# VH-VL binders against UPF0166 protein aq_448: the designs that were tried, part 28

Target 1, 96 residues: UPF0166 protein aq_448, of Aquifex aeolicus (o66756)
Amino acid sequence: MKEVLMRIYSSKEENLEDYINKLFEGGIRGAVVLQGIAGFGKGREFHSEEIEVLSYELPVVIEVVEDREKLLNFLKENRETFKNCYITFERVKVWE
Below, E stands for the ipSAE of ESMFold2; O stands for the ipSAE of OpenDDE; V2 stands for 0.75 times the mean of E and O plus 0.25 times the DockQ between their complexes.

## First folded at step 10 (VH-VL)

Design k7 (from c1 with light chain S31D S53D; framework fv_gevokizumab; at its last look DockQ between E and O 0.39; V2 from the best seeds 0.00; counts 0 for: pae O 8.5 > 2)
Fold by ESMFold2, look of step 10:
Structure k7 (fold): chain C 96 residues (1-96), chain A 123 residues (1-123), chain B 107 residues (1-107)
Amino acid sequence: as target 1 above (96 residues)
Amino acid sequence: QVQLQESGPGLVKPSQTLSLTCSFSGFSLSTSGVGVGWIRQPSGKGLEWLAHIDWDDDKSYNPSLKSRLTISKDTSKNQVSLKITSVTAADTAVYFCAHLYTVEYGSGYFDYWGQGTLVTVSS
Amino acid sequence: DIQMTQSTSSLSASVGDRVTITCRASQSIYDYLSWYQQKPGKAVKLLIYDASDLQSGVPSRFSGSGSGTDYTLTISSLQQEDFATYFCQQSYSYPWTFGQGTKLEIK
């Protein structure tokens, strides 16, 4: 079984709380949310801190390091929550 | 049109290696989300998943048989091969290859199957 | 390993009947379930994927339902060509496993 870095691409105002709650309830070892300064997601709507009209749709990335099979099972168990998310996996070596 | 055809030896002696080839057309293993799997069926019995291989050379094996199974592909020839070492009478079955359509998180389903090839393990 | 159980190994019915075939998983499989039809001497045919989605080219009299551990395949008005053996299969967790099959026979 291999350790992987999973990234879930989302926005600050879009379902972020639900994603974090599901990860916590699913027994995932930990998650870190990184906030982007600018970007766009599946909707291809560009977002930036420079938008004069107030906007809270700045991009975020949720990063998780965990066992690959555990993450795949977690995603299968919660597919309605994550079905429209952009998710990537990378192999990592963990030094604890 | 997706088509798959199994090719095998028909008769194999115990302890030998069984080699099977799946030749296919109507799709390519270079296409993202595509795979080929092997399933077998002993006479009058149910289906047993053996292994599959994906476009990115990711391989999955039935754990109960993993030490005896080797799956490989030749994308340029549109072929997938399965080898089963140290065969016994329990390996007597019809062997199918099937097109695998992968879905989220490594799951999938077999949407097109070959006709199957009978392999008998006998002294 | 997830055991898939089709409690009925053989079922008798007449043309025109509504038929249901059941499949039970030993744990939740989150709709990662497919139904297959097998006739002697013929290639196995996918009917239903993702528990309820009809495969292209499959007649609309076939439908799938269920969730969690309990799933069913329904044929709303049985036709002569529907007499076959039906298998469920889970692709939630390795090893992927099939039910033992339900043979649908003419009464």
Scores: ipSAE 0.199, ipTM 0.771, lowest interface PAE 4.7, mean pLDDT 87
Fold by OpenDDE, look of step 10:
Structure k7 (fold): chain C 96 residues (1-96), chain A 123 residues (1-123), chain B 107 residues (1-107)
Amino acid sequence: as target 1 above (96 residues)
Amino acid sequence: QVQLQESGPGLVKPSQTLSLTCSFSGFSLSTSGVGVGWIRQPSGKGLEWLAHIDWDDDKSYNPSLKSRLTISKDTSKNQVSLKITSVTAADTAVYFCAHLYTVEYGSGYFDYWGQGTLVTVSS
Amino acid sequence: DIQMTQSTSSLSASVGDRVTITCRASQSIYDYLSWYQQKPGKAVKLLIYDASDLQSGVPSRFSGSGSGTDYTLTISSLQQEDFATYFCQQSYSYPWTFGQGTKLEIK
């Protein structure tokens, strides 16, 4: 299989639950949400625990390992949900 | 400066295989985000996307023609090839290759085009 | 497949005119829409990508707008070199599809 590591860059302000639900409903094999301690992205605004009250704007990365074509089709079907996300793909080998 | 040039047989008989080559300069298919696509245009009609290939050797085909299409690249020669098997009169068209800029979700647009090459399928 | 419809196959205009060309998708394409210019004997030229982004080197008199299913290419002041055929193209889903074209002719 041609698995890839998909990273969805977002923030705690976003509806992360919706993202996870969409991935789950889409039959994606798994997803993990990682919280960054600092970062910048859209708007070039820097976010960190030092700056953010309640840390609600901290960067978040959703990592998914899945077949590349499946993920591309998934994203095409869910463009509206993920339209404001920065998404990267990296080839991976799954050890099973 | 990006340049693309199509080459083909000009005339092909029905049931034969049409081989097209796109030679390009000003960019490399080793560059992330870069691809090359094929589009055709029957006389007096609109444009039809056929296939494209990207830097990662990912290939996309028009489903209606997938069984007859084969796209490949030679990065070292700056060439992309397209083969169409079992051609009929319906495959008569001007064939264009174009530089593809890929965007998110496998989307993209063709920002530079070749002049096109006419291919006529006739007995 | 997503059908792209340019309801106007041809239109006549004069130099200096404001020209609008429309393109409609059979479903939402979420701004994955490009506009191209085609002239006989010349390479097809990209004008607009992502519905409203002007390609580098393209005159500012060209602009794109729209959302969802309906998109528009506008030439604010038509120039002599703008008489050509214009195509829209969606890249939202495969197969990528083009409109049938709108031929802009001199009045």
Scores: ipSAE 0.012, ipTM 0.707, lowest interface PAE 8.5, mean pLDDT 91
ESMFold2 (binder alone), look of step 10: mean pLDDT 91; pTM 0.939

## First folded at step 11 (VH-VL)

Design m1 (framework fv_ofatumumab; at its last look DockQ between E and O 0.76; V2 from the best seeds 0.00; counts 0 for: pae E 6.0 > 2)
Fold by OpenDDE, look of step 11:
Structure m1 (fold): chain C 96 residues (1-96), chain A 120 residues (1-120), chain B 107 residues (1-107)
Amino acid sequence: as target 1 above (96 residues)
Amino acid sequence: EVQLVESGGGLVQPGRSLRLSCAASGFTFDDYAMHWVRQAPGKGLEWVSYISWNSGDIDYADSVKGRFTISRDNAKKSLYLQMNSLRAEDTALYYCARSTDFWSGYFDYWGQGTTVTVSS
Amino acid sequence: EIVLTQSPATLSLSPGERATLSCRASQSVYSYLAWYQQKPGQAPRLLIYDASNRATGIPARFSGSGSGTDFTLTISSLEPEDFAVYYCQQSYSYPWTFGQGTRLEIK
């Protein structure tokens, strides 16, 4: 098995529940959601705790460790759901 | 204009090694995954290997695993294929091809190919 | 690996006629299917990607359809330059694979 770390960059209120549900339904082995305190994305809009007191659109990163082929096929099958997401991949070695 | 130029092909005996090169120009090389695809004389196309834009992901056809190594130098805009333990069935025209995106996709640009002949 | 089977092996037609080429996958590839044209002594040229999208610069007479396991390339009215070998290719799972090709020849 060739595992990779996948990171999905999004905002807290932007389809987070749908992303997690898709990962779960897709049989992905696990996912962790991390919340950032500040950041900016493709829209060049800056988000922080000070600014997001009303909007609750703080940066969110979903981390997943899974087999590369499984993840690529998962994303292909769910292209519409993740079409606007910023996604990165990194090679990892899993120690069990 | 997008251009891919392969080199390094030749005639070798079984068990020998060759190193193919592909020089890219006319586009941002490190924005695209690259592939090797081969075509035996009078036969169809066979995917050989791929490498993502930053070399973070690599894969091979089962027929060449353990014998071939794909690599790239983004600074030189070059793609390579180290072929070891060559066999007669490796005889083919070898194309380098650009993917439509940085990780996967289809082959939107191809080189002219370089010929590899393995014969005793 | 996913096996792609093209039919017919050879198709003989005249300029102006409609050409229909088939590609069948051993398992579903969803819409991750491309078509290529190859003329003698030349590298393949991308015609269709994602089953039905024409690549840049490809004439409107070329069209692709299908999903899952059954795909079709259609040339509505053949031009003399269209007589060549055509390949389908899946990019759903590694290893990526090609069909064995269909030769479109002049009758």
Scores: ipSAE 0.018, ipTM 0.727, lowest interface PAE 5.5, mean pLDDT 90
Fold by ESMFold2, look of step 11:
Structure m1 (fold): chain C 96 residues (1-96), chain A 120 residues (1-120), chain B 107 residues (1-107)
Amino acid sequence: as target 1 above (96 residues)
Amino acid sequence: EVQLVESGGGLVQPGRSLRLSCAASGFTFDDYAMHWVRQAPGKGLEWVSYISWNSGDIDYADSVKGRFTISRDNAKKSLYLQMNSLRAEDTALYYCARSTDFWSGYFDYWGQGTTVTVSS
Amino acid sequence: EIVLTQSPATLSLSPGERATLSCRASQSVYSYLAWYQQKPGQAPRLLIYDASNRATGIPARFSGSGSGTDFTLTISSLEPEDFAVYYCQQSYSYPWTFGQGTRLEIK
């Protein structure tokens, strides 16, 4: 059984609601959305809380800790939703 | 031109060890997951092991788990399979294979294979 | 582990005929299925990926169809070089698995 931490880099406007709905509907154990206070992506346009108060372009990171195979299968089942996302994985040990 | 060249096969006794190598060229090795796939004489194909581009994700077929270790050296563009506690049923032609990408995990390039024969 | 069962085990046909090869999965693999051709003394060659997409350089006479658990490979008009062993392979979940193969032989 191998556990991983997955991070999906997104914004409040870029399909966030769809991502969360897919995670929930897919039986993923849980997800946490962390709000970034500033950042930029490959478009290199800066976003920060100080200037994005009404734009909803603030950066977010969706974190999921799950069994590796379950998470990989979930991503493959939802290919069209996630195929262009910036997603990273790292091994973790889950305390129980 | 994508090229995968396996080496290190041979005849060994049961219980012994052997290390396979695969030299890659013609593509950015670091961008791809790599696999070992084997084929026993006169039989079909069996996936053996997988290693992600950064070695962060590794898996094995149940038949070799605990005995085989996959690794890679991205600086040398090389893939390895350390095979310990070899058994007669490990006798096969071993292929090095590249998968296309995460979303299209199919073997688009294969090496010529290296033969491993385990017999007493 | 997902088992792929190919049928028939052997298919005997003549050049110019249509070949239909089947692959059944023990559970849904969605469209994560590939077909390979293997000639004697050679490594497998990718023909079809994602159930229906032809790989680069594969002749139009090869086509794939299906989703879920039932898949087919069709060769519309057999050429002499098409007589070989064909394998299906799923990439939905590890361990990735192959079918047992269908031998397409000349009648």
Scores: ipSAE 0.076, ipTM 0.748, lowest interface PAE 6.0, mean pLDDT 87
ESMFold2 (binder alone), look of step 11: mean pLDDT 92; pTM 0.935

Design m2 (framework fv_ofatumumab; at its last look DockQ between E and O 0.78; V2 from the best seeds 0.00; counts 0 for: pae O 6.6 > 2)
Fold by ESMFold2, look of step 11:
Structure m2 (fold): chain C 96 residues (1-96), chain A 120 residues (1-120), chain B 107 residues (1-107)
Amino acid sequence: as target 1 above (96 residues)
Amino acid sequence: EVQLVESGGGLVQPGRSLRLSCAASGFTFSDYYMHWVRQAPGKGLEWVSYISSSGSDIDYADSVKGRFTISRDNAKKSLYLQMNSLRAEDTALYYCARSTDFWSGYFDYWGQGTTVTVSS
Amino acid sequence: EIVLTQSPATLSLSPGERATLSCRASQSVYSYLAWYQQKPGQAPRLLIYDASNRATGIPARFSGSGSGTDFTLTISSLEPEDFAVYYCQQSYSYPWTFGQGTRLEIK
């Protein structure tokens, strides 16, 4: 079985609740939201906790470990939600 | 103008190997997913394999897994298909085709194809 | 693997007539369906993508419709150059698959 770690790079101000709701409704076995303390994205605007506490623009990463085919189909089913997201995949081995 | 030119086809005996090439021009090759699609004589179309734009993601049709290897060289704007352990059922016209990304699942440009014949 | 079944296998019509070609999927492919035209000795040509969007340079007489499992390609008034084989293709799930084709021939 091919398992992958999917990461969705987002922020607390953007769509986070919608992403989690879609993952839950789509039958994905679990998701964890990690909060970054600093970062920048495609626009190259720098964000950090010292600055972003006032603006709520801190980076977050949604992590999902799931079967590759299931995640690819899930993304296709939710194209409009995810087609403009920055998403990475990498193969993982789940500890038995 | 987008152009895809396949080469490397020929007549070979079962169990032998061939390597197909596809030379791309007229577009930024490294931005696109590339595919091989084949068509047996008098038959329909069969998707064979894809490789993502960076080469990091690859998959194959069950009929060729373990025998065929897709690869690309973005610096040379070239796509390859290494075909090992060839069988009579692999006889087909092999097309090189492109798609944009994961979300765009259609082939907007195709090459002319290169013929592979596997016969004793 | 998702099977696409095209009907009819052969459709015999005259220029000026309307052609209706069917493609049915063994499970929902949402709108991830494309249509291609192939003439003898040529590579396939993209006609329709995402079930209903006409590809660049495709005449307005070609239209696609449907979603889920049931899809239709319509050619409103056949021209002599339209007599060819037509394939549908799904891209919802790997492996991507094609229908077996509908041959549109001159009556």
Scores: ipSAE 0.521, ipTM 0.851, lowest interface PAE 2.4, mean pLDDT 89
Fold by OpenDDE, look of step 11:
Structure m2 (fold): chain C 96 residues (1-96), chain A 120 residues (1-120), chain B 107 residues (1-107)
Amino acid sequence: as target 1 above (96 residues)
Amino acid sequence: EVQLVESGGGLVQPGRSLRLSCAASGFTFSDYYMHWVRQAPGKGLEWVSYISSSGSDIDYADSVKGRFTISRDNAKKSLYLQMNSLRAEDTALYYCARSTDFWSGYFDYWGQGTTVTVSS
Amino acid sequence: EIVLTQSPATLSLSPGERATLSCRASQSVYSYLAWYQQKPGQAPRLLIYDASNRATGIPARFSGSGSGTDFTLTISSLEPEDFAVYYCQQSYSYPWTFGQGTRLEIK
């Protein structure tokens, strides 16, 4: 298998729970959500704990390691859900 | 104007090697997935290989795996196909074509093609 | 691999007539289906992408429809320059595959 590390860049207000549910329902082997302390996106708006007093717009990264073909098909089947996300792929070797 | 120009085709004997090139112009080459698609004489189209924008993602048709190698040089705006252990069934017109990403699997621009003939 | 079957193999029509071309997939490809036109001695030209979107510069007489396994390319009123070979292509899964083509010839 050709496994890859997929990273989904998003924020807490961008349907994070929906993303995780879709990954789970899609049979993806696992996902980890990382929370950033600061960042900026397409709108060049800066988000941080210092600025975001009542906001849930801190950056988050969802990391997934899975077969490349499976992930590509998953994203195609869920195109509308992830169409506005910034997603990267990196080849990885899994040690098992 | 978007342009793709293939070169490197020719007549070779089975078992020999050949290297195809595709020169791109008129667009930001490094932003696009690039593909090779071939067409045997009087036949339909067959996808051969693709390479992602950065070159980190590559795949091949089963018919050419282990024999062909796709590569790109974004600085030179060039796509390559190293063909080893050529067979008679590899005889075809070879097109280079671009696509945007893995979301869009359509080829919006094609080269004129370069002919590869494998015959004893 | 996903097999695309086009029908009919040959379609004979006259200018001004309506042409309907079919493409059937062995399994669902959702909307990840494109149509191409190829004239003798030329590279294929993209007509339709994502099943129903017309590519830039493509005349309005060309339209695509369908989803899942059944797709249709329609030419509402044939022009002389429309007589060519047409291919469908799926990009849902690797390897990306083409139909065997439909030859649209002048009656």
Scores: ipSAE 0.017, ipTM 0.709, lowest interface PAE 6.6, mean pLDDT 90
ESMFold2 (binder alone), look of step 11: mean pLDDT 92; pTM 0.929

Design m3 (framework fv_dalutrafusp; at its last look DockQ between E and O 0.68; V2 from the best seeds 0.00; counts 0 for: pae O 6.5 > 2)
Fold by ESMFold2, look of step 11:
Structure m3 (fold): chain C 96 residues (1-96), chain A 120 residues (1-120), chain B 107 residues (1-107)
Amino acid sequence: as target 1 above (96 residues)
Amino acid sequence: EVQLVQSGAEVKKPGESLKISCKASGYSFTSYWINWVRQMPGKGLEWMGYIYPGDSDTDYAGKFKDQVTISADKSISTAYLQWSSLKASDTAMYYCARSTDFWSGYFDYWGQGTLVTVSS
Amino acid sequence: DIQMTQSPSSLSASVGDRVTITCRASQSIYSYLNWYQQKPGKAPKLLIYDASSLQSGVPSRFSGSGSGTDFTFTISSLQPEDIATYYCQQSYSYPWTFGQGTKVEIK
């Protein structure tokens, strides 16, 4: 049994509602979307609320805590939605 | 060019230990999975398990769990398959193979194979 | 474990013939199905990945189709160098598993 923290790094311009809907429909225990104040990705284009004229390019992170194998199978079942996302996993302990 | 070069053929007796190697070159060793695949004489292919050298994440098919150990040494871009006590039923060809990104899981490059013969 | 069943186990065909091999999964594997060619004494070689995508450098006479549980591999015009055993492999869920293989021979 392995619990992981999955992070999906995205932006508000990406199809965020679709990601959340897929997670919900896939039976994932829960997800939270965190909005970043500033950041940059692989393209190294800097984004921030104080700099962006429109907030649609601000970074967001979707965090999910779930069973590792369940998340891996979920991602494969929804490949078209997530294949170009930057995703990380970390082992976690869930404190009961 | 991507290459996986395996150690040479082995002839062993039951009960002996063995560690065979798979040296990778031509790509970032820590960014791809290394898989081990068994082929018994005249038989098909069996996936044994993998290692992701970047974080040493390792997993095994159930029949091979606790029968072999998969490991890697990042400093020399080498993966290993290891037995602590060989059995005659371990006689087979063993391949290492690179699997691509998470989404596809196919084996795009293979080592030449290491023939292991275990007989009394 | 997901069982992969190939059919036929062996076949003989003439140069130029269309050859078809099927692979059935014991449960849906979506499109996570790959095909390999193995010549005697050699390591397997990837031909088709993700059910239908042709690997770089592989001749276009090789193709794959299918999704879910039923998959087909086709050689449109068999050539002498295509004598080999062909394997399907699912990469949907661990443990990854191979079909039993299909030996293709020339009449």
Scores: ipSAE 0.249, ipTM 0.770, lowest interface PAE 4.3, mean pLDDT 88
Fold by OpenDDE, look of step 11:
Order: C-alpha cells, then structure tokens, then sequence
Structure m3 (fold): chain C 96 residues (1-96), chain A 120 residues (1-120), chain B 107 residues (1-107)
C-alpha cells in the first residue's frame, strides 16, 4: 500500500466537526486536529488571537495518514463537504 | 503549447526487450501524470498505468502489473514504457497521455502513439 | 474493476442529425466520466470531462450529461468531420477503465 499524509487546512469555526465526522464515518484510520496561533488563507484575511473576534477562527490543520487510494475515493465521495478546503498530500512511510 | 511526442514504430520478435519513449514539452513535466494506454488492433482503449515524474510514483492496472515497467527521466521530460520479454500478444498501439490530477483523471493531451508489432 | 458499457456499438446517421451515445458504469462513479473522440489512425482527443464539462476548443455541438451510473454523450448536429469512434472513461477509481467504444459513421 502507498500511504500518504493528508493535511486539510481550515478554520476552527468552519465545519470542523463535520470534517471529523466524515473522516470517521468514511473508515479513515485516524485524524488529528492541530490549532495554529495565526494565519491567512485565500481571502487574505489574517486570523490571530490578537483580535478577539478572530480568535474563534484560528487556523486549523487536520492531519490524516492513510492509504492513498482510500483517501482519493473518500474525497471523491465527499467532494461537496471538502470543496472549499485547501488539501495537501505528502508521501510517507509508516513504521509500526 | 503542450505536446507529447512518442518514439517510432517498433518491429520485434517474441522474447526481445523493448523500451519506448514519450517526450513532453510546453508544460511543467513534474506537475502532471503521464499515463500509458494500450490499443490492440481493432480494439478499444486500455489504461496500463501512470507515473508522476515529480516523485516517480507509479501504479499499474492489475493485468499489466509485472508485465511492463513505467519510468521517467525528468531531466529530459521523458516517460518510458518497457518490456523485458515481448510476446506476440503485445502487438498494439501504445499511447502516452497527460492527466491533470488524480482527482479528475482525464487525459487532456495525448501522444501520437507508438505501434509495436511482435511476430516470429 | 469498474465496467463501462457503451450503447450502441455503432451507428450511422445523416449530416445534421442529433446523435446520442450512452455509457453505463457497473457502479456509481458520481460525475467522474469523460468522453473521447478517436478518428481513424489518430490518437484519442478529450471532448468532455467530469460528465458535462466541455474541453477548451471543442465545438459546442458536443455535450455530456448524467451522474451515478448512467451517462449520455450528444452531438446536436452531426458533421462530416465527426466520423470517429467515441469512448467513455471513468476516473472514479483505479484502474481507469474505458467503454468499448461507439463507431459513428455518416450515411
């Protein structure tokens, strides 16, 4: 199997729970949510804890390690859910 | 202008080895997939496999796994398809084709094809 | 593997006629279906991708529709230069697979 590290870039308030639920329901082996302290996206809006209103929209990265084909099929079946997400893939080797 | 130019026709005997080429130009070679497609005489199209020159990732259709080898030389923007031992049943037209990503998987540019004839 | 079945295998029509080709997948492929045109002695050419998106530079008389398992390719007004074999191809799951093709001729 060819495993990859998938990273989904989003904000805390943007459908995070839905993303995690979809990954879980899709049989993905695992997911970790990381919260950033600052960042900016396609809208060129800067989000950080320096601004109280924006502190609820801090950058979030969901990391998943899974078989490449499984992830591709998963994203195809869930295209609508993740259509506005920025997603990257990196080849990885897994040692257990 | 995006172009895929394949090597010329080959006439071989069973048991011989063969390596055909597909040279890409007009785009970033390492940013797209190169696929190989077989078309036996008078028959339809069969996807054989792909290579992603950016990291040399390859995959094959089941019927072609261990039957052929797909490779690439990114220094000259060229992809390859090779056999270690040809069979008469390998007689076919072989196309290379570019695909934009592994999500859409459609082939937007094609080589002109390489005819391979294997006979005693 | 996902099986793609085209219908009909061949057809003959007159210039100006509406031509329709169907493609059925053995399982749902959502909208991940592409159509190619292959003229005699030439490489295939992409016409439609993602079920209904027209490839740049392709005449508007070509169109595609459908989702799930059933798809349709249409030539609204058949032209002499459209003599070719047309193929559908699924890009939902590896390995990519093609329909058996539909040969279109002019009467």
Amino acid sequence: as target 1 above (96 residues)
Amino acid sequence: EVQLVQSGAEVKKPGESLKISCKASGYSFTSYWINWVRQMPGKGLEWMGYIYPGDSDTDYAGKFKDQVTISADKSISTAYLQWSSLKASDTAMYYCARSTDFWSGYFDYWGQGTLVTVSS
Amino acid sequence: DIQMTQSPSSLSASVGDRVTITCRASQSIYSYLNWYQQKPGKAPKLLIYDASSLQSGVPSRFSGSGSGTDFTFTISSLQPEDIATYYCQQSYSYPWTFGQGTKVEIK
Scores: ipSAE 0.017, ipTM 0.713, lowest interface PAE 6.5, mean pLDDT 90
ESMFold2 (binder alone), look of step 11: mean pLDDT 94; pTM 0.954

Design m4 (framework fv_gevokizumab; at its last look DockQ between E and O 0.08; V2 from the best seeds 0.00; counts 0 for: pae O 5.5 > 2, placed apart)
Fold by ESMFold2, look of step 11:
Structure m4 (fold): chain C 96 residues (1-96), chain A 121 residues (1-121), chain B 107 residues (1-107)
Amino acid sequence: as target 1 above (96 residues)
Amino acid sequence: QVQLQESGPGLVKPSQTLSLTCSFSGFSLSTSGVGVGWIRQPSGKGLEWLAHIDWDDDKSYNPSLKSRLTISKDTSKNQVSLKITSVTAADTAVYFCARSTDFWSGYFDYWGQGTLVTVSS
Amino acid sequence: DIQMTQSTSSLSASVGDRVTITCRASQSIYSYLSWYQQKPGKAVKLLIYDASSLQSGVPSRFSGSGSGTDYTLTISSLQQEDFATYFCQQSYSYPWTFGQGTKLEIK
């Protein structure tokens, strides 16, 4: 079975709680949220800790390591939530 | 302007390997979210999906034939190939290649005309 | 494997009729369902994707509906060129599978 690392690029202000809740409810074994210090996306609006009065606009990356087919089925079942997300996959070897 | 065209041997003897080529234009397999699938149709029968290869070289096979199938691509030539080993009369069919698009939809939006392959002694 | 069943293998109809063709999946496929038209000697043509979305260049008399396991293709006013065989296909999980086909014939 192939394991993959999935990354969902988001921010604290947009949809983060919904993504995490969907992952949990979908039986994904775990997710880690990594907080960026600064960044910009497709809109090219720059965000950083030094600029934000509150860190709600800061970039986050949600990382999931999971079986590829399980993750693809999860995304298909939650199409409306994830169809417009910036998501990347890479194959990983899990040491277990 | 998307076009796909199958080419194959027409006639193959039992136990040999059937080799098919899909040549296409109007798109490239270097474009993310695009793939090519192979589908066959025995005379008077329905459609059977065989295999699929996408832009990142991810491959999927029909489990009922998986041990006999090999799909590959040559992105520089805009070609996808399918091999079926150890053919029998049950492999006689019209073979189609078709473009798949977008993970979120998973349909075949353009098809080739099909090529008839007959397996006979 | 997800089995796709088109319970009617042949339908007879006249030009101008409203025609429905049904397709049932052996499990929920979450609207990952497409409809195709096949005529002898012609390339297979996509009509409907995502259960209800009309493919570009397909006449608006074609429509799709359904959810879960039950899906329908409708032709609102049958034209001479619509006499063909129609297949449904699921793309929810591999192997992608097709219905057996429904041949639409002239009365």
Scores: ipSAE 0.183, ipTM 0.745, lowest interface PAE 4.7, mean pLDDT 85
Fold by OpenDDE, look of step 11:
Structure m4 (fold): chain C 96 residues (1-96), chain A 121 residues (1-121), chain B 107 residues (1-107)
Amino acid sequence: as target 1 above (96 residues)
Amino acid sequence: QVQLQESGPGLVKPSQTLSLTCSFSGFSLSTSGVGVGWIRQPSGKGLEWLAHIDWDDDKSYNPSLKSRLTISKDTSKNQVSLKITSVTAADTAVYFCARSTDFWSGYFDYWGQGTLVTVSS
Amino acid sequence: DIQMTQSTSSLSASVGDRVTITCRASQSIYSYLSWYQQKPGKAVKLLIYDASSLQSGVPSRFSGSGSGTDYTLTISSLQQEDFATYFCQQSYSYPWTFGQGTKLEIK
């Protein structure tokens, strides 16, 4: 397989449930949500537990390992959902 | 040095199965990231990607021909084979095999010289 | 499928000329674009990969540029051995597809 690690950079309150639902509905084999303790994005606003009262805007990274072609097609079909996301891909080898 | 060489029957009758073999040296399909693809070129026309197989035995096919294509590898012999069933005149072309070393980027860094296959009664 | 279009099928030039060959994709291919050189009786040669990366051993007079849907192969100063047919290829999505080719002929 030609798997890649896809990382979607977002925030806890920024359409997180929608992202996960779309990944699930799209037949993606798995996704993990990681919460960061601090970070900044396109808006250059820094978010951290020290700044956020309820920590609801902390950085979130959704990690997905899946076939490259499948992910590309998935993103094409879900352009509106992920159009404002920062997404990276990294080639990986899966141990199975 | 990396080398690839295609071999085929030269002439095939319609409805028969075309068998092609790519023999290569200078690299191994046991190496991670390595793959071999088949590309064909009808006379006076452009290149058409047919199929690809990598070190992990992952196979990819052109959807337009998938039902007729079978790609396989013999790592111990440094060979990749392609079978095309139910050939017609439209399958007349020069057939190339080529190496890829980055399945992510999908480019071919070394090519064979190609072998002409003519489908005719 | 992604269509790759090389609008110029044939181009005449002289030794020493600056030559540009264009390739357009029917949709964005995000720099998953390679350029190849084909000469009769010779193995196809990779020139550029990832839109702008020069393949090892290829003369520096060759360069690639572009993004999105539009890409260009440039030969800064044409040499006699550069007269050939040039193809672009996208590898963004399956099936991988090639342009029709641009034959570079001597003027």
Scores: ipSAE 0.018, ipTM 0.716, lowest interface PAE 5.5, mean pLDDT 90
ESMFold2 (binder alone), look of step 11: mean pLDDT 92; pTM 0.939

